# Designs tried in a protein design chat: VHH binders against RNA-binding protein 12 (RBM12). Part 1

Every score and structure here is a prediction.

Target 1, 78 residues: RNA-binding protein 12 (RBM12), of Homo sapiens (Human) (q9ntz6r430to507)
Amino acid sequence: FCVYLKGLPFEAENKHVIDFFKKLDIVEDSIYIAYGPNGKATGEGFVEFRNEADYKAALCRHKQYMGNRFIQVHPITK
Below, numbering starts at 1 at the first letter of every chain, in headers, positions and changes, except where a header shows other numbers; antibody chains are not in Kabat numbers.
F, E and O are the ipSAE of ESMFold2-Fast, ESMFold2 and OpenDDE, as the mean of both directions, binder to target and target to binder. V2 is 0.75 times the mean of E and O plus 0.25 times the DockQ between their complexes.
[cut] marks letters that were taken out.
The coordinates of atoms that the task and the answers printed are left out; those that the model quotes come from them. Centres of patches stay.

## First folded at step 1 (VHH)

Design b13
Fold by OpenDDE, look of step 4:
Order: sequence, then C-alpha cells, then structure tokens
Structure b13 (fold): chain B 78 residues (1-78), chain A 123 residues (1-123)
Amino acid sequence: as target 1 above (78 residues)
Amino acid sequence: QGQLVESGGGLVQPGGSLRLSCADAGFTFSEYAMAWYRQAPGKERELVARIDSGGSTNYADFVKGRFTISRDNAKSTLYLQMNSLKPEDTAMYYCAAYEVTWESGSEYTYDYWGQGTRVTVSA
C-alpha cells in the first residue's frame, strides 16, 4: 500500500512525512524522499502503509498542507 | 556562524576503504541535515549521501551500498564510510549542512560547506 508524494517542501524530512500522515501506520524505513544530483530535494517521495485502511486514509490527505505547501498524494504500485 | 572541516581523505587502491569525517563547529549540529558531496575534475559537484536530522539516509545511485553516511550528534560529527572504492570515486569530497525550514518553494536557506578532503583511488 504505497503512495507517491509530490510537492514536498524541499526541506522535508521523514519526520515531516510521518507527521503529515499522523495516526496512520507507516511501514518502517519505507519513506523515501527524492533528491537530485545537486543534493536538493525534488519535492517527490514515497511511503508505504501497513494496511489498506490507512492507505485509503492517506489518499484522502491529498492536497493537505505540509508547511506552506499542499501535498499531492497519489496511489502507486511498487 | 557554522564551520565544517572534512578529514580522512587520501590515496587508496581500488577495493580499498576510507572513512571520512566532518567536524562541525558553530551551529546546532543536531538540527541540520547533513550531506556528502563530491566533485571530480571536470565534473559537476554531485550528491553522494545525505542524512537528515532524524537519521534518515539517502544515497546516490552510484553508491550501491558501498558507502554509509552516519552522524554522531554528541560529537557534532558526520561520517562517510567508503568501502569497495573505485577509481571513478576519485574526487574532492565535501561536507555540507542544511538547516531544515518551511520556506515553501525555496531551496535550503542556509548552506554550510567544508573545504573538502581529497580522495584518490588508484592502482
């Protein structure tokens, strides 16, 4: 149950993703934040949830804000 | 004002190992995301590895499990354990620190860079 994230603040860390998906069960070490060759975040990432309910709940957080940026949450298959 | 000082570079044979260190001074180390970059002659500076303030790591594709980035907040030190070194790993390696902020749409507000440590992998 993986989701693709877009629009992450460039400074976002795992803890911010965890907070964004508060109360949802995230698979440990499943959070991936993408960085470019220059070391700067691309604003993209991935996270996996342990169950379908939380996965669906995560999708419902589409366009909610992390900091000053709304986050796109999209379904994705590994 | 922060300062980063790299050490541990040197000459090694292919397949060898090095452990780079980056010592911090002047800023709250534990609140910063840290990274190692490298720049080979005639090439652009590129990310090697990054570790956020919480210890989550990210590696460049070329690392392929050979390198490990870690941090010791108590010692305000960043490390890069480099194993299975290849000639193409030859570069100046730089330590960098980024403050975590919520400035939307902007790059990292504060960047600290070390002067670099030279890594040469040659038979």
Scores: ipSAE 0.020, ipTM 0.446, lowest interface PAE 4.1, mean pLDDT 88
Fold by ESMFold2, look of step 4:
Structure b13 (fold): chain B 78 residues (1-78), chain A 123 residues (1-123)
Amino acid sequence: as target 1 above (78 residues)
Amino acid sequence: QGQLVESGGGLVQPGGSLRLSCADAGFTFSEYAMAWYRQAPGKERELVARIDSGGSTNYADFVKGRFTISRDNAKSTLYLQMNSLKPEDTAMYYCAAYEVTWESGSEYTYDYWGQGTRVTVSA
């Protein structure tokens, strides 16, 4: 159960992603924040959840804020 | 004011290993995200690995599991363990630190940089 994140602040870290999804059971080793070839953050990320209930709750946080940026949360398909 | 100092670079054969170190002289190590960057001659500086203040790590795709970034708060030292080195890894390697705060800027940049340590991988 994986979601795709957009709009992450350039200074975001794994701890901020964990806080954004607080009380949900994330697979902490799955947190990925994308960086471009020049080392600049792209604003994209990826997170896996351990169960369907928390995955669905994560999708409901679409357009909630991390710092002063709202975050897009999208389902991932094959 | 803190100053980052890299060490551990040198000449190594392909397939060899090096361990880079980065230390500070008055730096509050636990308050910063840190990273290793490299710059080969004639190329732009590129991210190798980063580690946040809580210990979570990210690596560039070209690392492919060969390098490990770590930090030792007791020794105020950042490390990059480099294994299975290839000639393409030849570059200056830089230590960088960034204070984790929320900002409205359009570019992600590090506030503190070391002078660099050279790694040469030559047959």
Scores: ipSAE 0.000, ipTM 0.187, lowest interface PAE 15.3, mean pLDDT 72

Design b9
Fold by OpenDDE, look of step 13:
Structure b9 (fold): chain B 78 residues (1-78), chain A 124 residues (1-124)
Amino acid sequence: as target 1 above (78 residues)
Amino acid sequence: EVKLVESGGGLVQPGGSLRLSCAASGFTFDDYAMGWYRQTPGKQRDLVADISSGGSTKYGDSVKGRFTISRDNTKNTVYLQMNSLKPEDTAVYYCATESDVEYFDLTPGAYDYWGQGTQVTVSS
């Protein structure tokens, strides 16, 4: 039950992703924040949820705020 | 073709006011959320304010209480009233609207269509 994230603040860390998906059961060590060849964050990431209910709830967080940015949440096969 | 044209930017003293306008065309305006973003060189383009098709508004924390977003569906125009401007509000301001792309789009945020931007400079 994986989702693709787009629009992350460049300064976003795992804790910010966890807070964004508050009350949802995230698979331990499943959060991935993408960085480009230049070492800078791309604003993209992935996270896996432990169950389908939380996965579906996560998708409903689509276009909610993390800081001053909308976060896109999309279904994806990891 | 979606087209967004911003206007109203300029130079203003701290504490002053500006009103930005964005004229939209090429889509059914009243069906889409509209937003204002701002960007400084080397930084991400961040949300200033957005307004849903139904008129619900959201604001960035730094502009709450000072900025007001509104829309006139009869004119296909979205506005940003900026009061009590501060030097840190200096940026290029962009008008934006939603994309129909479902999974992947070209922008990090919720919006994928942008105007050319208008410069807002707040300086004494």
Scores: ipSAE 0.019, ipTM 0.459, lowest interface PAE 4.0, mean pLDDT 88
Fold by ESMFold2, look of step 13:
Structure b9 (fold): chain B 78 residues (1-78), chain A 124 residues (1-124)
Amino acid sequence: as target 1 above (78 residues)
Amino acid sequence: EVKLVESGGGLVQPGGSLRLSCAASGFTFDDYAMGWYRQTPGKQRDLVADISSGGSTKYGDSVKGRFTISRDNTKNTVYLQMNSLKPEDTAVYYCATESDVEYFDLTPGAYDYWGQGTQVTVSS
């Protein structure tokens, strides 16, 4: 049960993703934030949820803000 | 190839109105945030307005209440309605879109594609 994230702030860290999805049971080791060659976040990320209910709740947070940027949350199935 | 083509710029008097259009092609328009930025020579581009794929909007403080961003996903076009124009609005206005976030494509930067720009001049 995985989602991808778009629109992350350049200063985004795993703790910001955890806070964005607080109250949801995420697989914390699954959090991935894409970094460019300069070491800054590219605005993209992925996270896995432990169950379908929390996965669906995460999709409802599509277009909610992290800092001053709204975050896109999209479903993926590998 | 991603293409963004701005139109609708020109010379107007203070207090006038213009509507900018940006025709987009080469990507899945419905899934991307779009934005308008402006730049005067020697300065950085400033956010004028952006609109999410779902229609949520954000405006720069200097244009709030005067400018309106909208999108028409059936025409792959984003618009900027500019009312009550002031001389300080004079700039080249650029349409922009974010890089796509795909499972595979983790490209640096949040906004990657920009149009040619359209000149807006507000002068008495």
Scores: ipSAE 0.000, ipTM 0.112, lowest interface PAE 17.6, mean pLDDT 69

## First folded at step 5 (VHH; from e5 with D52Y)

Design f2
Fold by OpenDDE, look of step 13:
Structure f2 (fold): chain B 78 residues (1-78), chain A 123 residues (1-123)
Amino acid sequence: as target 1 above (78 residues)
Amino acid sequence: QGQLVESGGGLVQPGGSLRLSCADAGFTFSSYAMAWYRQAPGKERELVARIYSGGSTNYADFVKGRFTISRDNAKSTLYLQMNSLKPEDTAMYYCAAYEVTWNSDSEYTYDYWGQGTRVTVSA
């Protein structure tokens, strides 16, 4: 049950992703924040949830804000 | 409708152990994520441990392996095994439950709360 994230603040860390999906069961060490060749964040990431209910709830967080940026949450296959 | 009732609190010496229980009534226990919170006098309520419906767990940093949260779905009971207790663990301990829904968007909103059980750690 994986989701693709787009629009992450460039300073976002794992704790920000965890907070964004508060109360949902995230698979430990499944959070990936993408960085470019220059070492700068791309604003993209991935995260996995342990069950379908939390996964569906995560998808409902689509376009909610992290800081001043709204986050796109899209379903993907692992 | 639903209700949570904590038990097992008491007075123990530093280094001692307690086992807290939380019994439910009136809701589908197995479908809910459960958590233990605590509140010491003059301090904010803080998360101690959480166990999801699927059985995975997470703990506050101060736990450091001393506490174990578990659940018995057949008995509709949540537990907190507390070992190596310290005076700073003295607090009222609360049981809480929530079900993941489309609007589950707050860390502090739970569907059910218990009235708490007091834990006192003192020499």
Scores: ipSAE 0.106, ipTM 0.531, lowest interface PAE 2.4, mean pLDDT 90
Fold by ESMFold2, look of step 5:
Structure f2 (fold): chain B 78 residues (1-78), chain A 123 residues (1-123)
Amino acid sequence: as target 1 above (78 residues)
Amino acid sequence: QGQLVESGGGLVQPGGSLRLSCADAGFTFSSYAMAWYRQAPGKERELVARIYSGGSTNYADFVKGRFTISRDNAKSTLYLQMNSLKPEDTAMYYCAAYEVTWNSDSEYTYDYWGQGTRVTVSA
């Protein structure tokens, strides 16, 4: 039950992902914020949910704000 | 502000079919994730099916392919086709909508609920 995130602010941290999905049962150790080969954040990320109901609710957060940016939430291949 | 209105409920025998409709007035229908929930007497409201603004669908495990959620954005209408109905499907059925665009400080929840339509499967 994994989603792919796009549009993350470059200053985004695990706590911001947790807050974005508050009320949902995320696997905190699964949170991944991507960095490019030069060490710069790419704005991409990944997070897993513990159950299908919360995974489906997470897909509903597509194009919602984190800070001053819209976040894209997409399903990902298991 | 929008008002969700359900219709299409009724009394059916086991194995029968019903098509529920939920009409939505006066707001941007394509911006919403929408869902059907049900609540049997004395039980908590539970998700039946959800459809996202992009058209993707998800179903509760108990649906087992018997129900199909769909929407017609041009008609501002949400549907639930219910086939092979069982006595355990007896409940009030509610439609719900969740707007997926909020400012940065908002928490997202379902914003709109219908008043419900009753489905009774005799036994």
Scores: ipSAE 0.000, ipTM 0.110, lowest interface PAE 16.4, mean pLDDT 71

## First folded at step 6 (VHH)

Design s15 (from f4 with P105F S106D)
Fold by ESMFold2, fold request of step 12:
Structure s15 (fold): chain B 78 residues (1-78), chain A 123 residues (1-123)
Amino acid sequence: as target 1 above (78 residues)
Amino acid sequence: QGQLVESGGGLVQPGGSLRLSCADAGFTFSSYAMAWYRQAPGKERELVARIDSGGSTNYADFVKGRFTISRDNAKSTLYLQMNSLKPEDTAMYYCAAYEVTWESFDEYTYDYWGQGTRVTVSA
Protein backbone atom coordinates (compact mmCIF):
# COMPACT_ATOMS: atom_id res chain seq x y z
CA PHE B 1 0.00 0.00 0.00
CA CYS B 2 1.96 3.00 -1.36
CA VAL B 3 1.10 6.64 -2.00
CA TYR B 4 2.76 9.20 -4.24
CA LEU B 5 3.37 12.64 -2.77
CA LYS B 6 3.51 15.92 -4.67
CA GLY B 7 4.00 19.48 -3.49
CA LEU B 8 6.58 18.77 -0.81
CA PRO B 9 8.51 21.86 0.35
CA PHE B 10 12.06 22.15 -1.00
CA GLU B 11 13.51 21.42 2.45
CA ALA B 12 11.16 18.59 3.38
CA GLU B 13 12.74 15.73 5.31
CA ASN B 14 11.61 12.27 6.41
CA LYS B 15 10.47 13.67 9.78
CA HIS B 16 8.09 16.08 8.06
CA VAL B 17 6.52 13.20 6.12
CA ILE B 18 6.20 11.23 9.37
CA ASP B 19 4.53 14.22 11.07
CA PHE B 20 2.19 14.75 8.10
CA PHE B 21 1.00 11.14 8.47
CA LYS B 22 1.23 11.02 12.29
CA LYS B 23 -0.93 8.40 14.02
CA LEU B 24 -0.78 6.20 10.88
CA ASP B 25 1.28 3.01 10.72
CA ILE B 26 3.87 4.14 8.18
CA VAL B 27 6.75 1.99 6.93
CA GLU B 28 9.47 4.51 7.85
CA ASP B 29 12.15 2.77 5.73
CA SER B 30 9.92 3.26 2.67
CA ILE B 31 9.97 7.07 2.81
CA TYR B 32 11.58 8.47 -0.33
CA ILE B 33 12.04 12.14 -1.17
CA ALA B 34 13.33 12.92 -4.64
CA TYR B 35 16.24 15.37 -4.91
CA GLY B 36 17.29 17.20 -8.05
CA PRO B 37 20.78 18.07 -9.31
CA ASN B 38 20.80 21.22 -7.14
CA GLY B 39 20.36 19.11 -3.99
CA LYS B 40 16.85 20.37 -3.22
CA ALA B 41 13.72 18.25 -3.07
CA THR B 42 11.81 18.14 -6.37
CA GLY B 43 8.51 18.06 -4.49
CA GLU B 44 7.91 14.36 -5.12
CA GLY B 45 8.02 11.40 -2.79
CA PHE B 46 6.73 7.94 -1.95
CA VAL B 47 5.51 6.35 1.29
CA GLU B 48 4.33 2.83 2.13
CA PHE B 49 1.73 1.96 4.78
CA ARG B 50 1.59 -1.32 6.69
CA ASN B 51 -2.17 -1.86 6.33
CA GLU B 52 -5.07 -0.89 4.10
CA ALA B 53 -6.91 1.11 6.77
CA ASP B 54 -4.00 3.50 7.28
CA TYR B 55 -3.45 3.69 3.51
CA LYS B 56 -7.04 4.86 3.00
CA ALA B 57 -6.68 7.34 5.87
CA ALA B 58 -3.54 8.69 4.21
CA LEU B 59 -5.48 9.35 0.98
CA CYS B 60 -7.89 11.50 3.02
CA ARG B 61 -5.01 13.88 3.82
CA HIS B 62 -4.80 14.90 0.16
CA LYS B 63 -4.40 18.70 -0.14
CA GLN B 64 -3.68 19.22 3.54
CA TYR B 65 -0.84 21.59 4.42
CA MET B 66 2.76 20.89 5.21
CA GLY B 67 3.96 24.32 6.16
CA ASN B 68 2.49 26.71 3.58
CA ARG B 69 2.17 24.13 0.76
CA PHE B 70 -0.66 21.79 -0.19
CA ILE B 71 0.51 18.17 -0.22
CA GLN B 72 -1.05 15.96 -2.85
CA VAL B 73 -1.46 12.31 -1.92
CA HIS B 74 -2.07 9.93 -4.82
CA PRO B 75 -2.78 6.20 -4.71
CA ILE B 76 -0.40 3.60 -6.08
CA THR B 77 -1.61 0.03 -6.65
CA LYS B 78 0.86 -2.74 -5.88
CA GLN A 1 24.78 34.15 9.75
CA GLY A 2 27.73 32.01 10.74
CA GLN A 3 30.31 30.37 8.50
CA LEU A 4 31.19 26.69 8.60
CA VAL A 5 34.86 25.68 8.43
CA GLU A 6 35.86 22.76 6.21
CA SER A 7 39.08 20.78 6.48
CA GLY A 8 40.63 17.54 5.27
CA GLY A 9 41.04 18.34 1.58
CA GLY A 10 44.20 17.72 -0.37
CA LEU A 11 45.90 15.86 -3.19
CA VAL A 12 45.34 12.11 -3.42
CA GLN A 13 45.95 9.37 -5.94
CA PRO A 14 43.08 7.64 -7.73
CA GLY A 15 41.66 4.90 -5.52
CA GLY A 16 42.71 6.77 -2.40
CA SER A 17 40.68 8.03 0.53
CA LEU A 18 40.08 11.33 2.29
CA ARG A 19 37.91 12.31 5.23
CA LEU A 20 36.48 15.81 5.07
CA SER A 21 35.40 17.57 8.25
CA CYS A 22 33.17 20.58 8.78
CA ALA A 23 32.84 22.32 12.12
CA ASP A 24 30.98 25.17 13.78
CA ALA A 25 31.18 26.43 17.36
CA GLY A 26 27.50 25.80 18.15
CA PHE A 27 25.81 22.80 19.74
CA THR A 28 22.61 23.22 17.74
CA PHE A 29 23.67 20.86 14.94
CA SER A 30 20.97 18.41 16.05
CA SER A 31 18.32 20.78 14.64
CA TYR A 32 20.05 21.25 11.28
CA ALA A 33 19.91 19.48 7.96
CA MET A 34 23.46 19.32 6.63
CA ALA A 35 25.07 18.55 3.32
CA TRP A 36 28.24 18.37 1.28
CA TYR A 37 28.24 20.03 -2.12
CA ARG A 38 31.00 20.18 -4.72
CA GLN A 39 31.86 22.42 -7.63
CA ALA A 40 34.37 21.51 -10.32
CA PRO A 41 35.91 24.34 -12.36
CA GLY A 42 33.38 25.69 -14.85
CA LYS A 43 30.52 23.54 -13.53
CA GLU A 44 27.44 24.15 -11.40
CA ARG A 45 27.57 23.35 -7.70
CA GLU A 46 26.06 19.90 -7.12
CA LEU A 47 24.92 17.88 -4.13
CA VAL A 48 27.21 15.11 -2.94
CA ALA A 49 25.41 13.95 0.20
CA ARG A 50 22.78 15.16 2.62
CA ILE A 51 22.01 14.15 6.22
CA ASP A 52 18.86 15.43 7.91
CA SER A 53 18.45 16.35 11.57
CA GLY A 54 17.26 12.81 12.38
CA GLY A 55 20.21 11.11 10.68
CA SER A 56 18.52 10.05 7.43
CA THR A 57 20.92 10.28 4.47
CA ASN A 58 20.66 10.86 0.74
CA TYR A 59 23.46 10.58 -1.81
CA ALA A 60 23.90 11.79 -5.37
CA ASP A 61 23.89 9.05 -8.00
CA PHE A 62 27.57 9.58 -8.84
CA VAL A 63 28.59 8.61 -5.28
CA LYS A 64 27.64 4.96 -5.94
CA GLY A 65 28.40 3.92 -2.36
CA ARG A 66 31.91 5.40 -2.31
CA PHE A 67 31.21 8.24 0.15
CA THR A 68 29.62 8.24 3.59
CA ILE A 69 28.15 11.31 5.28
CA SER A 70 27.97 11.33 9.05
CA ARG A 71 27.62 13.74 11.94
CA ASP A 72 28.85 14.02 15.52
CA ASN A 73 26.50 16.44 17.24
CA ALA A 74 28.51 16.37 20.49
CA LYS A 75 31.50 17.80 18.60
CA SER A 76 29.34 19.88 16.20
CA THR A 77 31.16 18.24 13.32
CA LEU A 78 30.01 16.95 9.94
CA TYR A 79 32.09 14.36 8.08
CA LEU A 80 32.38 13.04 4.56
CA GLN A 81 34.38 9.82 4.23
CA MET A 82 35.51 9.60 0.62
CA ASN A 83 36.79 6.24 -0.64
CA SER A 84 37.77 4.93 -4.07
CA LEU A 85 38.42 8.47 -5.27
CA LYS A 86 38.43 9.14 -9.01
CA PRO A 87 39.78 12.06 -11.04
CA GLU A 88 36.15 13.13 -11.62
CA ASP A 89 35.86 13.83 -7.89
CA THR A 90 38.29 16.75 -8.18
CA ALA A 91 36.43 19.83 -6.98
CA MET A 92 35.94 22.36 -4.21
CA TYR A 93 33.87 20.71 -1.50
CA TYR A 94 31.48 22.85 0.53
CA CYS A 95 29.74 22.18 3.81
CA ALA A 96 26.21 23.55 4.20
CA ALA A 97 23.65 23.66 6.99
CA TYR A 98 20.02 24.65 7.26
CA GLU A 99 17.90 24.91 10.40
CA VAL A 100 14.71 22.95 9.83
CA THR A 101 11.59 24.48 11.35
CA TRP A 102 8.00 24.80 10.13
CA GLU A 103 8.68 28.50 9.40
CA SER A 104 11.78 27.52 7.42
CA PHE A 105 9.79 25.60 4.78
CA ASP A 106 9.69 28.76 2.64
CA GLU A 107 13.48 29.09 2.50
CA TYR A 108 15.06 27.75 -0.67
CA THR A 109 18.76 27.78 0.24
CA TYR A 110 20.97 26.54 3.06
CA ASP A 111 21.54 29.29 5.64
CA TYR A 112 25.20 28.53 6.39
CA TRP A 113 27.99 27.73 3.95
CA GLY A 114 31.70 27.21 4.31
CA GLN A 115 34.37 28.65 2.03
CA GLY A 116 35.27 25.18 0.77
CA THR A 117 38.14 22.74 0.88
CA ARG A 118 39.89 21.60 -2.30
CA VAL A 119 40.12 17.94 -3.23
CA THR A 120 42.41 17.00 -6.11
CA VAL A 121 42.59 13.43 -7.42
CA SER A 122 45.48 13.07 -9.86
CA ALA A 123 48.02 10.58 -11.14
Scores: ipSAE 0.000, ipTM 0.156, lowest interface PAE 16.5, mean pLDDT 72
Fold by ESMFold2, look of step 9:
Structure s15 (fold): chain B 78 residues (1-78), chain A 123 residues (1-123)
Amino acid sequence: as target 1 above (78 residues)
Amino acid sequence: QGQLVESGGGLVQPGGSLRLSCADAGFTFSSYAMAWYRQAPGKERELVARIDSGGSTNYADFVKGRFTISRDNAKSTLYLQMNSLKPEDTAMYYCAAYEVTWESFDEYTYDYWGQGTRVTVSA
């Protein structure tokens, strides 16, 4: 149960992803944030959920804000 | 004050190892994400590894498991253990710290950089 993230703030850290999905049961070791040559997030990321209920709740947070950027949450499949 | 200082660079043979350190005794690392960058001759500066304030790590693809970033917040020291060094790892290596606030990423972001330590991998 994995989601693909877009729109992450340039200064995003794993703790910000954890907070964005707070109350959901994430696999914390699965959190991935892509960083560019300047050390800032490129806006892409990945996170895994331990159960389907929390995965579906995570998809409902699509276009909610982290800082001053809205976050796209996409299912990873086909 | 507030200037990061890298150390541990030098000349090594291919396949060798180096451990880089980054410190500033007046600088408290615990609230910062930290990173190592490198700049090879004729190339742009590129991220090598990043470690966030909670200790989670990320590595550039070219690292391929050869380098390990770590931090000791009690000593305010950042490390890069470099193994299986190759000639293409030859570069100036820079330590950086990034202050990140939750309330505004655009207005409170600032970077602290060291002056660099030279790593040369040549037979």
Scores: ipSAE 0.000, ipTM 0.267, lowest interface PAE 12.4, mean pLDDT 74
Fold by OpenDDE, look of step 9:
Structure s15 (fold): chain B 78 residues (1-78), chain A 123 residues (1-123)
Amino acid sequence: as target 1 above (78 residues)
Amino acid sequence: QGQLVESGGGLVQPGGSLRLSCADAGFTFSSYAMAWYRQAPGKERELVARIDSGGSTNYADFVKGRFTISRDNAKSTLYLQMNSLKPEDTAMYYCAAYEVTWESFDEYTYDYWGQGTRVTVSA
């Protein structure tokens, strides 16, 4: 149960993603934050949830804010 | 107010190694994400490596496994181990620090910069 994230703050860390999906069961070590060839974050990432209920709940976090940035949450196939 | 001081730069032959250090003073080191930048003559400053407050690391493509960024929170010191150095790595190397909070997600806006340490790779 994986989701694609877009619009992440460029300085976001794993802990921020965890907080964004508070009370949802994230698969340990599944958080991925994407970086470009220059070493800078692209604002994209991925995260996996342990169950379908939390996965669906995660999708409902679509366009909620992380700091001053709203985060797009999209379903993807693992 | 915080301050960063780099050291460890110098002249080295191609294929050689250097270990850069960046010591902080005046801020809570463990709560900050850190980065190494470099600027070669006539070129723009570019990111070399980044380490967040949780210890996760990321590197520019040109590093290609040659450099390792690390931190010692007990000593409030950032390191850059540089191996297999090339002439193209010749530059002024800077360390930078930034604090990431829910209220301050700035695009690579660093709170502190060091004065830099010069690395010269030449045969």
Scores: ipSAE 0.356, ipTM 0.730, lowest interface PAE 1.1, mean pLDDT 91
Fold by OpenDDE, fold request of step 12:
Structure s15 (fold): chain B 78 residues (1-78), chain A 123 residues (1-123)
Amino acid sequence: as target 1 above (78 residues)
Amino acid sequence: QGQLVESGGGLVQPGGSLRLSCADAGFTFSSYAMAWYRQAPGKERELVARIDSGGSTNYADFVKGRFTISRDNAKSTLYLQMNSLKPEDTAMYYCAAYEVTWESFDEYTYDYWGQGTRVTVSA
């Protein structure tokens, strides 16, 4: 039950992703924030949820805000 | 006001090692993400390595496993262990710090910069 994230603040950390998906059961150590070859964040990431209900709830948080940035949440096959 | 002070730079032969340190004062070190940048003569400043407040690290591709960024929150110090140094690693190395808040996400805007420490790799 993985989702793809787009539009992450470039300084976003795992704790921000966790807060964004508050009350949802995230698989431990499943959060991935993407960085390019220059070492800078791309604004993309991935996270896995432990169950289908939380996965579906996560998708419903599509275009909600992380700080002043809205986050795209898309389904993805791991 | 916070400040960062780099040290550990110097002259080293190719294949050698250096350990850079960045000591902070005037801010809560543990709540900040930290980074090492470098600027070679005539080139733009480039990111070398970053470590966030949670300890997660990322590196530029040119590092290729040669460098390790780490932090000691008890000592309020950032480190860069540099092994297998090459002449192309010659540069001024800078320490930078930033704090991420929900109120403001300034893209790669650092709150503090050090004065830099010079690394010269030459035979």
Scores: ipSAE 0.224, ipTM 0.653, lowest interface PAE 1.9, mean pLDDT 90
Fold by OpenDDE, fold request of step 12:
Structure s15 (fold): chain B 78 residues (1-78), chain A 123 residues (1-123)
Amino acid sequence: as target 1 above (78 residues)
Amino acid sequence: QGQLVESGGGLVQPGGSLRLSCADAGFTFSSYAMAWYRQAPGKERELVARIDSGGSTNYADFVKGRFTISRDNAKSTLYLQMNSLKPEDTAMYYCAAYEVTWESFDEYTYDYWGQGTRVTVSA
């Protein structure tokens, strides 16, 4: 039950992703924040949820804001 | 007002190692994400490595596993262990700090910069 994230603040940390998905059960160490070849964040990431209900709830967080940036949440198959 | 002070730069031969330190004063070190940048003469300043407040690290591709960024919150000190140094690593190395809060993301805006420490790699 993995989701793809787009639009993350470049300064976003794992804790911010966790807060964004508050009350949802995230798989430990599943949060991935993508960085480019220059070492800078791309605004993309991934996170896995432990159950389908939380996964579906996570998808409903689509276009909610993290700071001043709305976050796209998309289903993805790894 | 906070201050960052780099040290550890110097002249080394290719293949050599160097450990840079960045000591902070005047702000809560553990709450800040930290980074090392470098600037060679005539070139733009570029990111070398970052370490966030949670300890997660990321590196520029040119690092290729040669450098390690780390932090000691108890000592309020940032480190850059540089191994397998190359002439192209010659640059002024700067440390930077930025605070990230949920309420006020400010994309890659650093609150503090050090004065820099010079690293010269030459045979």
Scores: ipSAE 0.228, ipTM 0.655, lowest interface PAE 1.9, mean pLDDT 90
Fold by OpenDDE, fold request of step 12:
Structure s15 (fold): chain B 78 residues (1-78), chain A 123 residues (1-123)
Amino acid sequence: as target 1 above (78 residues)
Amino acid sequence: QGQLVESGGGLVQPGGSLRLSCADAGFTFSSYAMAWYRQAPGKERELVARIDSGGSTNYADFVKGRFTISRDNAKSTLYLQMNSLKPEDTAMYYCAAYEVTWESFDEYTYDYWGQGTRVTVSA
């Protein structure tokens, strides 16, 4: 049950992704934040959820805000 | 206000190693993401390596596994272990810090910069 994230603040860390998906059960060590060749964040990432209910709830947080940026949450196969 | 002080730079031959240090003063080190930058004469400052407050690391492609960024929160110190140095690594190396909070994200704006330490790689 994986989701693709787009629009992450460039300074976002794992704890911010966890907070964004508060009260949802995230698989331990499944958070991936993407970085480019220059070592800077691309604003993209991936997260895996432990169950289908939380996965569906995560998709419903599409276009909610992390800081001043709205986050796109898309279904994806790992 | 806080301050960052780099040390460990010097002259080395190609293939040599250096270990840079960055000591902080005046801010809560453990809550900050840290980074090493470098700037060669006439070139733009570029990111070398980054380590977030949780300890996750990222590197520019030119590092190619040669450098390792690490932090010691107990000592409020950032490190850059540099191995297999090349002449093109010659530059002034700077450490930088920014506070990571939920309330404010400001894209790659750093709260603190060091004065820099010079690394020269030459045969």
Scores: ipSAE 0.254, ipTM 0.672, lowest interface PAE 1.7, mean pLDDT 90
Fold by ESMFold2, fold request of step 12:
Structure s15 (fold): chain B 78 residues (1-78), chain A 123 residues (1-123)
Amino acid sequence: as target 1 above (78 residues)
Amino acid sequence: QGQLVESGGGLVQPGGSLRLSCADAGFTFSSYAMAWYRQAPGKERELVARIDSGGSTNYADFVKGRFTISRDNAKSTLYLQMNSLKPEDTAMYYCAAYEVTWESFDEYTYDYWGQGTRVTVSA
């Protein structure tokens, strides 16, 4: 049960993703924030949830704010 | 207005080791993400390693376990332990930092850069 994040502020860290999804059961150490080869953040990330209920709740936080950016939350396409 | 100052560079033989340090008197590292970059003559500045304010690390592919980034927030010092040095590691090495403040808008910018310390690995 993974979601794909877009629009992350470039200074976002794991603790900010945890806070954005507080009250939901994130799989420990599943948070990934993408950086390009030049060390610049891409604004993308991934998070895994332990159960379907929290996964669906996470999708409902689509377009909620982290700092002054709203965050897109999408199901992962395989 | 703090200034990052790198030290620990020098001339080493291939296979040798150096430990780079980066310090700034006057601000607390604990709210900053930090990184080491390097630039060889004629090349673009490239990331070597990053450490976020929570201590999570990320390394460039060329490091391959040879370098270790670390921070000591009590001493306000960032380190890069470089082992198994190769001639291609020859470059100016720069310390960089940015504060996580939530006021940035889609821009990736380190707030502070050091002057650099030179590392030369010669056959």
Scores: ipSAE 0.000, ipTM 0.276, lowest interface PAE 11.9, mean pLDDT 74
Fold by ESMFold2, fold request of step 12:
Structure s15 (fold): chain B 78 residues (1-78), chain A 123 residues (1-123)
Amino acid sequence: as target 1 above (78 residues)
Amino acid sequence: QGQLVESGGGLVQPGGSLRLSCADAGFTFSSYAMAWYRQAPGKERELVARIDSGGSTNYADFVKGRFTISRDNAKSTLYLQMNSLKPEDTAMYYCAAYEVTWESFDEYTYDYWGQGTRVTVSA
């Protein structure tokens, strides 16, 4: 179960993604933050969850804030 | 007042290796994301590699597995191991640091920079 993230701050790191989804069962090695040539996040990322319940809870965090930016959380379909 | 100092640059033949170091006696690395940047003459500064405060790494596409970034927080030292060097790697190499706190979370550039160390790759 994967979600697609948009709106990540340029200085976002894996620990910020973990904190954004705190109390949810993330596959920690699955966290992916896209970085541009300048070393900052491009605003995109992906995260996998170990179970459906936590995946659904993650979708409910759509448009909640990380720092001073809201984060879009989108489902990924196979 | 953090002062980063790079070392380990020099002249090397194509295919050679160098290890760059970045250190400061009064600077603690444990709360910082760190990076190596380079700037060739007449070009814009570009990312080479970054390593976050938790040890996760990211590399520019041109690195293609040739360079490895690492950190030793006990020694307050950042490293860049450069292998299979090519003439296009010739540049000034800078280390940079960004303090990762919620107050500084949304900044788009690194807060601290070193003076640079020159790497020249030529026959």
Scores: ipSAE 0.000, ipTM 0.179, lowest interface PAE 16.1, mean pLDDT 72

